# VHH binders against q9p7j3, part 102

Target 1, 174 residues: q9p7j3
Amino acid sequence: MILPLFPETQVHVFVYENVSNCAAIHEQLISQNPIYDYAFLDAATILYKKQVYSAIIRALEDRRDEQMKTKTIHSEVILSLSPKTEISSAFRQFSMTKKSKNIVVVKIDSKLTEEEEFERLDKLVEGNRVEFSDEELQKLIDFKVLKKNYKLDPSTLENPLASILSSIALRGYS
Key: E = the ipSAE of ESMFold2; O = the ipSAE of OpenDDE; V2 = 0.75 times the mean of E and O plus 0.25 times the DockQ between their complexes.

## First folded at step 7 (VHH)

Design r23 (framework vhh_7yz9_2)
Fold by ESMFold2-Fast, scan of step 7:
Structure r23 (fold): chain B 174 residues (1-174), chain A 119 residues (1-119)
Amino acid sequence: as target 1 above (174 residues)
Amino acid sequence: QWQLVESGGGLVQAGGSLRLSCTASGRTFSDYAMGWYRQTAGNEREWVAFITRGGDTTYADSVKGRFTISRDNAKNTVYLQMNSLKPEDTAVYYCAKDYPFLTDESDYWGQGTPVTVSS
């Protein structure tokens, strides 16, 4: 995908359900294995495609402006999902854990096609790939986690998209 | 509990050099990736440099070519060699084990060592 604000940046997003090897993936991420240079998100935290794209755009803006707070564009995507600029909190809120079952995987600046990235990820992730769509994401979301992460009240929870996008776009200002 | 102790900070003129050290006590140091982060007043900690268990290194764009991270597993120490220092490098520098942002464990972070770079 090509983002209007970043037309030269290649972005791929993948969704996997019923992943059995999250503990092994988590260990590779902690050890900084460069093969695993992706943003691995817990799907329990993601409700909309626009939520992921907003975090990607914010991360790319921070990179453009030389204001990244983390070491990679992928870790910056994870930070950018959080309404706060606290790295530890963002990773606890949004990153895949050893106990995760469904994940969203983001790749930025890939030199590979979507199909080639899929073939690479298929070797790393032991799970079932599903379409990156609002419909599929809504099957995997945990609304209690979403409510806590974005501090949503019951009335906002009925239609949270605008609140979530505002939280991501205004991170560090609210 | 594992403890990280930083040293080597201080005052330096622009264009100067400093070498920071971080010594770990407790468990086997060689089992962990290590990193350096920095923080200015009112801002969150930002990543500076990282070294894996195998010795692979990565650097923030702002310090690439000027800073070098290295480790000595026999001494349980990670180093940050800072060359061509700029006033904007003024910060408190923190040593960290693994990904400190993935845990609430206090032993993932050191206490910090201040660096002030004057023009």
Scores: ipSAE 0.000, ipTM 0.166, lowest interface PAE 13.9, mean pLDDT 81

Design r24 (framework vhh_7yz9_2)
Fold by ESMFold2-Fast, scan of step 7:
Structure r24 (fold): chain B 174 residues (1-174), chain A 119 residues (1-119)
Amino acid sequence: as target 1 above (174 residues)
Amino acid sequence: QWQLVESGGGLVQAGGSLRLSCTASGRTFSDYAMGWYRQTAGNEREWVAFITRGGDTTYADSVKGRFTISRDNAKNTVYLQMNSLKPEDTAVYYCAKDYPFLTSESDYWGQGTPVTVSS
């Protein structure tokens, strides 16, 4: 995928459900294995495609402006999902854990096609690929997690998109 | 930001053991993952062991089976038990908050604790 604000940046987003090897993937991320240089998100935290794209755009803006707070563009995507600039909180809130079951995987600056990246990820992720769509994401979301991460009240939970996108866009100013 | 103080290093012979400690200031210690890193002169800092907020542990292949990371949230302390030490374990050991790829060199506090393993 190509983003209008960053047309030269290649972006791929994949969704996997019923992943059985999250603990093994987590260990590879901790060890900084370059093969696992992706943003691995817990799908329980993602409700909309626009939520992911908003975080990607914010991370790319921070990289362009030399304002990244983390070591990699992929960790910057994870930070950018959070309404606050506290790195530890963002990772606790949005990153996959050893106990995650469904994940959203983001790759930025891939030299591979989407199909080639999928073939690579299928060897790393032991789960079922589903479409990156609002419909599929809504099957995997945990609304208690979403409410806590974005500080949503019950009325906002019925239509949270604008609140979520605003929180991502205003990260660092609130 | 946290102030982290490492201790417990020293000179030990190959096959020996050491226990490193890292004490953090502040009441938020239990909310964060903690890691141990080491650095030898002229080389980049490498990750050694990691413990999540919930107590799950991960180890570098070079130390797996020999080192054990643990934490005591009541004392705001993370430990590294080092057994069957080898000369190649000689390094300055640092503790750090959060994941290895999040932690810059500026997030390490102090000089660390030096460990020298003689052959």
Scores: ipSAE 0.014, ipTM 0.394, lowest interface PAE 7.5, mean pLDDT 82

Design r25 (framework vhh_7yz9_2)
Fold by ESMFold2-Fast, scan of step 7:
Structure r25 (fold): chain B 174 residues (1-174), chain A 119 residues (1-119)
Amino acid sequence: as target 1 above (174 residues)
Amino acid sequence: QWQLVESGGGLVQAGGSLRLSCTASGRTFSDYAMGWYRQTAGNEREWVAFITRGGDTTYADSVKGRFTISRDNAKNTVYLQMNSLKPEDTAVYYCAKDYPFLTGDSDYWGQGTPVTVSS
């Protein structure tokens, strides 16, 4: 995938359902195994493709402007999903946990093709890959989690896209 | 149980320096990435610096070039060397088990150590 504002940046996004080895993946992330240099998100927190892309674009903008608050671009994607700049809160809200069942995986600056990344991830993730589409994401979302993370009220919950995207874009202002 | 004890805070003039220490008791400290956080009254704790198990460091933009995080695994201690202190660095500083790729399983075990930077 190529973003118009960042045409030299290769982006891959993968969605896995019914993942059985999240605890093992979590251990590898704690140990900083470089093979696991991806953003591992809990799919319960992601409702739209645009939500993920907005966070990626914000992370890339922060890297361009030398304003990253985390060590890697992938950690910055996780932070960028949050309406606030508190790093630990963002990770608690959006990162996969040992108990996650469905995950969204983001790779930025890959030297590999999408097919090669898929083959690599398929060896690391014990689950079923599904299409990165709004339809598939809507099967995996937890609306209670979404409401808490973005502070949605009942009037915005019917169509929350604009509110979510504004929260990501305006993070840290008000 | 695992406990973290922060020390080294105090009152300092702008432009001055302080070194904070955090000592761990219990299981092997070297198994964990460690971070420093700070909090002002009424606000959530914000991240300042992380150090990985292997010693790699990363810093919040507000402290880059001024603060240095380090660790001594033999002493179960993590340090925060704070140079060129500014009034906006005034906060209570906390040590936590944390890691940038984790789900946010941070443990805040101490009462923190207060730092006050006068103009």
Scores: ipSAE 0.006, ipTM 0.195, lowest interface PAE 9.8, mean pLDDT 81

Design r26 (framework vhh_7yz9_2)
Fold by ESMFold2-Fast, scan of step 7:
Structure r26 (fold): chain B 174 residues (1-174), chain A 119 residues (1-119)
Amino acid sequence: as target 1 above (174 residues)
Amino acid sequence: QWQLVESGGGLVQAGGSLRLSCTASGRTFSDYAMGWYRQTAGNEREWVAFITRGGDTTYADSVKGRFTISRDNAKNTVYLQMNSLKPEDTAVYYCAKDYGFLTGESDYWGQGTPVTVSS
């Protein structure tokens, strides 16, 4: 897909459920294997498509402005999901772990089509691809995790979208 | 705020053992994962072992079965027990805090401790 604010930037987002090899993928991520240069997110942390897009847009803005805090655009997406600028906390909160079962995978600046990226990821991820949609994400979210990551109180938990998007957009401003 | 200091490196003969230690100062590291990396001249740092804050471990295939990573949160220390050492294990070993290896910030990395394995 193409983002309106960054029309020259190719973005692909994939959702996998019932992934059986998260431990193996996690090992590749901590070793920084370049074939795994994607943002691998725990689907338990993602409620809306707009949440993912907001983090992508923020990461692209930080790259444009030469303000990235991490080494890759994909790690910057993970950081951008967090309401704080502390890299270690963001990765613990949002990145896939070896115990994850459902994941969201983001690829930015791909030289491949969405179908070609899917074929590549299908070889890396042992799970079932589902549509990147609010409906599918709603089935995979852990509301306890979401509440903790964004510090949601009971009054916002029933309609958390605006609070989540504000947390992403305003990250790091004092 | 954080400072990581590695120790325990040295010269050892092939088949021998060494235990590396990495101590954190300034605050506790109990909320962070910790890792060991190594670097030879002219090459990028490569991952060796990783331990989560919960104690789960992962190892590079080259060291699996020979090296053991562990932590003592009361001492703010992570250890790497290195058994059955090979000449190929010769490198400078670095301790890293959490995913901070992605940033290159000095408080996420120690200064390194050299290990030389003679044949």
Scores: ipSAE 0.006, ipTM 0.344, lowest interface PAE 8.8, mean pLDDT 82

Design r27 (framework vhh_7yz9_2)
Fold by ESMFold2-Fast, scan of step 7:
Structure r27 (fold): chain B 174 residues (1-174), chain A 119 residues (1-119)
Amino acid sequence: as target 1 above (174 residues)
Amino acid sequence: QWQLVESGGGLVQAGGSLRLSCTASGRTFSDYAMGWYRQTAGNEREWVAFITRGGDTTYADSVKGRFTISRDNAKNTVYLQMNSLKPEDTAVYYCAKDYSFLTGESDYWGQGTPVTVSS
């Protein structure tokens, strides 16, 4: 993706299926191990590439405007996926857990190329990397989780993209 | 909003035990994971133990086998049972709600309870 207002910001997004060591990764995240400085999302919560990119753009805009509510850009991405500014709720809803099986990993401000980050992540994540695409994400989504997180009504659940993107963009401005 | 109150700290001799408690008020406790962190002078806060909504636990390697985290949702309380205490466990112990450790929100951290372990 092109980031029109952030051309020097390096953004990488990775998707892993059938991850067997989520408990170990979660332990490293709660210990704030700097090697794990990524946004680790539960893939059950992500339906579209645009959903992830919208959250990234919102987080970068908040950083640019000195309006970040969290301590790191990666935590801000997690918050930005939520339609509300309830920080703890956002992390509970979108962050990976010990029981997660499929994850989406976001890296911002990397000094490494996508392939170099992949080589590093291969040592941290015991799972199968798949393409970051709508097709692959649709295999991993949990629609019950998606509906709850974005408070989708039955009429919007069949085609939720616009509602999700609006929720991300209008967080705090409703 | 939330208020977290830690208790149970104090002076104990090496090899002894202490049980720390953290009681929450405000919104429903059972909806959130809870953690214990500690801080020694001159160092940043370090994670000690974490318990999820469902009761799954994780521990720092330095305390594994000696400390046990548990929760009582009916009492809105999380506990840290500390056994076989060592002088290096001397620290101020903090209770934290959910993922507040990633945000730095002071409202989701307790005031702390000091633990001193003598040799």
Scores: ipSAE 0.014, ipTM 0.427, lowest interface PAE 7.1, mean pLDDT 83

Design r28 (framework vhh_7yz9_2)
Fold by ESMFold2-Fast, scan of step 7:
Structure r28 (fold): chain B 174 residues (1-174), chain A 119 residues (1-119)
Amino acid sequence: as target 1 above (174 residues)
Amino acid sequence: QWQLVESGGGLVQAGGSLRLSCTASGRTFSDYAMGWYRQTAGNEREWVAFITRGGDTYYADSVKGRFTISRDNAKNTVYLQMNSLKPEDTAVYYCAKDYPFLTGESDYWGQGTPVTVSS
């Protein structure tokens, strides 16, 4: 089990750098083409593997408890990355844009084998796939974007993991 | 500094029970999910049980129905109640903070508490 909390759920995460067709992908997402049913994130917003997994777990918990605020599990992952419960704000902060260059792609509930998902997604994304690792993510992050999205001060920015994970876990708590 | 201290291990006969405790110091315990792991001789650490900050529990298939994880936020403690113990449960048991089972390691591991089950 890759995800022990949800052992029946298939989860795949892909990282692409130097993507040249983000505008085309964005158009397909707006048109709601079902072939593009993935969470497409701007890699400038993702610093750690745990950040992505925390958002996935939160989204799966919300689906299990019938508390999803969005219509798909993939849009729920995007919402779950945000420290706020506002859907439009979360998408503006974390989703890829037509001007994105590096992206993180999440697939949940794949009906395909992992190899078939790799083949399909590599065809949709015109870029270089790299390992989903903290090392590779740290090459693609924009710390100004990260600081703004999670309201980090300079002292927290040097070791932001705990603050980011708390923001995801405590989203909407008073 | 955040510290985790495990206790409650020991020697027990097959079919017996033990209750392990893990107490956190120096941080707000209730803000974190907690897990139990074990390491058998010659093997990597294996996930056993997990409890979220909201109280949801999850178990490895090998321990389902026999082990129960719980927490007491007032005491900054997470527990593992182990029933119907088998020789295969012999291991050093560790508690860990957050999502360590997803990355394989955590900076917030305790020192471990050994459990030996005799047939």
Scores: ipSAE 0.006, ipTM 0.122, lowest interface PAE 16.1, mean pLDDT 80

Design r29 (framework vhh_7yz9_2; at its last look DockQ between E and O 0.01; V2 from the best seeds 0.00; counts 0 for: pae E 17.3 > 2, unsure alone 61.9 < 65, placed apart)
Fold by OpenDDE, look of step 8:
Structure r29 (fold): chain B 174 residues (1-174), chain A 119 residues (1-119)
Amino acid sequence: as target 1 above (174 residues)
Amino acid sequence: QWQLVESGGGLVQAGGSLRLSCTASGRTFSDYAMGWYRQTAGNEREWVAFITRGGDTRYADSVKGRFTISRDNAKNTVYLQMNSLKPEDTAVYYCAKDYPFLTGESDYWGQGTPVTVSS
């Protein structure tokens, strides 16, 4: 997938449910295995496609403007999901943990087609791929976690997407 | 709110041992993974060892088999037992929470504790 604002950058997003080896994946991440060069998100924290895209765009903008706060574009995506400026908080809020069951995987700067990238990723993730759609994400979300992450209240829950996107866009400016 | 204080550094001969400690002031120590890093003058800070909340450990290749990271949640402390020290281990050692090696930086660093290994 090519984003209109970043035509030079190819992005792929995958969703997996019932992942049995998140702990193993997590171990590879903390070992800094370059084969695992992705953003691994806990699906329980993701409600909308636009939430993910917004974070990706924010990260790419940060990179373009040489304002990245993290070391890698993928870690910047994770940071970009958070309304908080603290990197550690963002990771705790949105990153896959060893206890995660469902995940969203983001690849930026891919040189492969979506199918080729999937074949590569499928060797790393032991789970069922599902469609990257709002419908599927809604089945995986933990609303308690979502509300906590974005401090959603009865007023913002009327339009949670708007609130989430605002939080992403305005991180560090509030 | 969090502060990290490293200690235990010093001068030691090659082949010797040191035990570093890092104590956190926060109340949520058990909620965070902890790691050790080291830095020499003019070089980038490098990852040395990491311990997860659950106690899983990882080590840089350069220290595997020689260093051991551990934690005591009751004392809000993470340790680095360094055995079979080499001159190339000479550096200032820093403690950090969470995954700065993944993110590029930590929210909190201590002042560091210097380790000098003489040949």
Scores: ipSAE 0.013, ipTM 0.236, lowest interface PAE 8.3, mean pLDDT 89
Fold by ESMFold2-Fast, scan of step 7:
Structure r29 (fold): chain B 174 residues (1-174), chain A 119 residues (1-119)
Amino acid sequence: as target 1 above (174 residues)
Amino acid sequence: QWQLVESGGGLVQAGGSLRLSCTASGRTFSDYAMGWYRQTAGNEREWVAFITRGGDTRYADSVKGRFTISRDNAKNTVYLQMNSLKPEDTAVYYCAKDYPFLTGESDYWGQGTPVTVSS
């Protein structure tokens, strides 16, 4: 995918359901294996494609403006999903855990094509790849998690898109 | 058991310098990456600097060019040299076992050393 404000930046997003090896992936992240340099998100926290794109754009803006608060662009995507600038909270709220069952995987600055990244990730992730679409994401979301992460009240929960996007774009201003 | 002890904090004027030290007691830390974090009252810890076991370093953009992280494996010590200090650097500083792809998720934290930068 090509972002209009960042046309030279390669972005790939993948969705996997029924993943059985999240604990093994987490151990690879701890062991510092560079092959696993991706943003691994818990799909229970993602409702819309625009939510992921907004976080990616914010992370790229922070990198452009030399305002990154984390060690990698992929970690900055995880932070950028949060309405706050608190790093530990963002990782607890959005990052894949050993108990995750469905995940969203983001790769930025890939030297590989989307098909090559898919082949690599299919070997690393033991699950079923599904389309990155609002329809598929809405099957995997946990609304209790979404409500807590974005502090949504019952009225905004009926149509949360604008609130979520504002939270991502305006974090640190409230 | 692993224990991390910070030292070197204190009161300093804006534009001044401080050097923080963090020593690991009772074991070698040469196999681990280390980081520095800071926390102001009412906020969660924010990441400041990171050093791999091999000595490669990374910094938060807010301190880049002003702070330098280093390590001495023979002394089980990691250092944070802080130059051109600003009032905004006032915080309690913590060292921690750290990871390049995870931030703030350490099992081993020091007790913290307070730094106050006056204008």
Scores: ipSAE 0.321, ipTM 0.706, lowest interface PAE 3.2, mean pLDDT 86
Fold by ESMFold2, look of step 8:
Structure r29 (fold): chain B 174 residues (1-174), chain A 119 residues (1-119)
Amino acid sequence: as target 1 above (174 residues)
Amino acid sequence: QWQLVESGGGLVQAGGSLRLSCTASGRTFSDYAMGWYRQTAGNEREWVAFITRGGDTRYADSVKGRFTISRDNAKNTVYLQMNSLKPEDTAVYYCAKDYPFLTGESDYWGQGTPVTVSS
């Protein structure tokens, strides 16, 4: 998927399944190791590619408009997935944790090709890379978590993507 | 290359039933959610029904209680059982992988099967 609204901002997205070292990665994020400067998302919360791209776009819009609420563009992506504005809740709901098994990893403002960025990331993540695709994401989603995070009910489950994207786009306007 | 082929359309009297089938070529059918859409001339395609890879189903309000979506992963096939048909159900019916109008990928659509419901 291309991000036409921000054509000069290079973005890479990777998906890993069966990750064995999320606790170690989490420790490096706490220590602010610059090698780990990515957004690490729990794949159990991500159903569609457009969910991730919409959060990236919202984060980039907030950066452009000087409205960011978090310290980095990567942490802003995590906040942008949430329908609510409370930062701690957003991270609890969407960020990779020590218990995560599958992750989505986002790099914004990369100066590397996708292959070069992958080579760097692959040294950090002990898991199996899979395609960033709706096909693969649907294998990793936890629908109970998705319903809880976005307050989906039977009527919104008929059109879950539209409800999710609206929540991301309209956060802070209601 | 992924291909979807719909069948089972035709002319039917109001109150009648039809069963649409959509067979996918390609190895990964069981990995995808599948949906049915319909389109009348000059209008955008309208979502009708959706089935996840795990078998959860959802329906548009206009067809709820009358239409049933199902899948047979061994046959790479998704079905739409349409009961109590009304003239307003007249359309070309398309099966699709997931939500193609939201993903922007045209390869997720079948060729369509026309359904005409007469009084």
Scores: ipSAE 0.000, ipTM 0.113, lowest interface PAE 17.3, mean pLDDT 82
ESMFold2 (binder alone), look of step 8: mean pLDDT 78; pTM 0.797

Design r3 (framework vhh_7yz9_2)
Fold by ESMFold2-Fast, scan of step 7:
Structure r3 (fold): chain B 174 residues (1-174), chain A 119 residues (1-119)
Amino acid sequence: as target 1 above (174 residues)
Amino acid sequence: QWQLVESGGGLVQAGGSLRLSCTASGRTFSDYAMGWYRQTAGNEREWVAFITYGGDTTYADSVKGRFTISRDNAKNTVYLQMNSLKPEDTAVYYCAKDYPFLTGESDYWGQGTPVTVSS
């Protein structure tokens, strides 16, 4: 997808369910293997496509303004999903873990086509590809995790989209 | 409960070397990646070097080729060997639990160890 405020930035988002090798992927991420330079998110934390895009936009704004708090644009996406600026909490809340089963993978600034990235990721991820859509995400979300991560009360839980998006856009301001 | 103690800073002439040490108490050290950060008066803390539990390393461009991070898991200690020091390396150095893609926002457990490089 092309983002209106960042038309030169190529963005690809992929969803995998029933992933069996999350522990192996996690070890590669800890070691900063450049082949694994993606944002690997736990799908239990993602309810909407707009949630992911809002985090991407915030990360790109921080890069543009020379305000990135993390080493890479992909780690900045993970941070940007959090309503707070505490980096270790953001990674604990949203990043894939050794125990994850379903993941969302974000690639920014790829020189490869979407099809070529799929071919690469299919070699790295032992799971089933599904469409990046609100329908598929809703099958993978954990509402208890979502409520905890965004501090949702009963009045916002029935329609959490606006609350989630404002939390991402306003992180660090109060 | 668990804490870090930094040591090894001091005054050194440009082109000289220093080795910083950071000793941790507790078992959780063996499960963490560790990093070194530094802060100059009037500036934000900046990331310097990073090491995983397994020993894989990454460096900030400003220190790459001059600094070496290492660890001794049996001693619960992480080291920063600083060679070819420059006046711009003058800072207070901190060690912290770290994550591979994060910078500057690690827990800092002490006052750090000051390093002054004279020209």
Scores: ipSAE 0.013, ipTM 0.217, lowest interface PAE 8.8, mean pLDDT 81

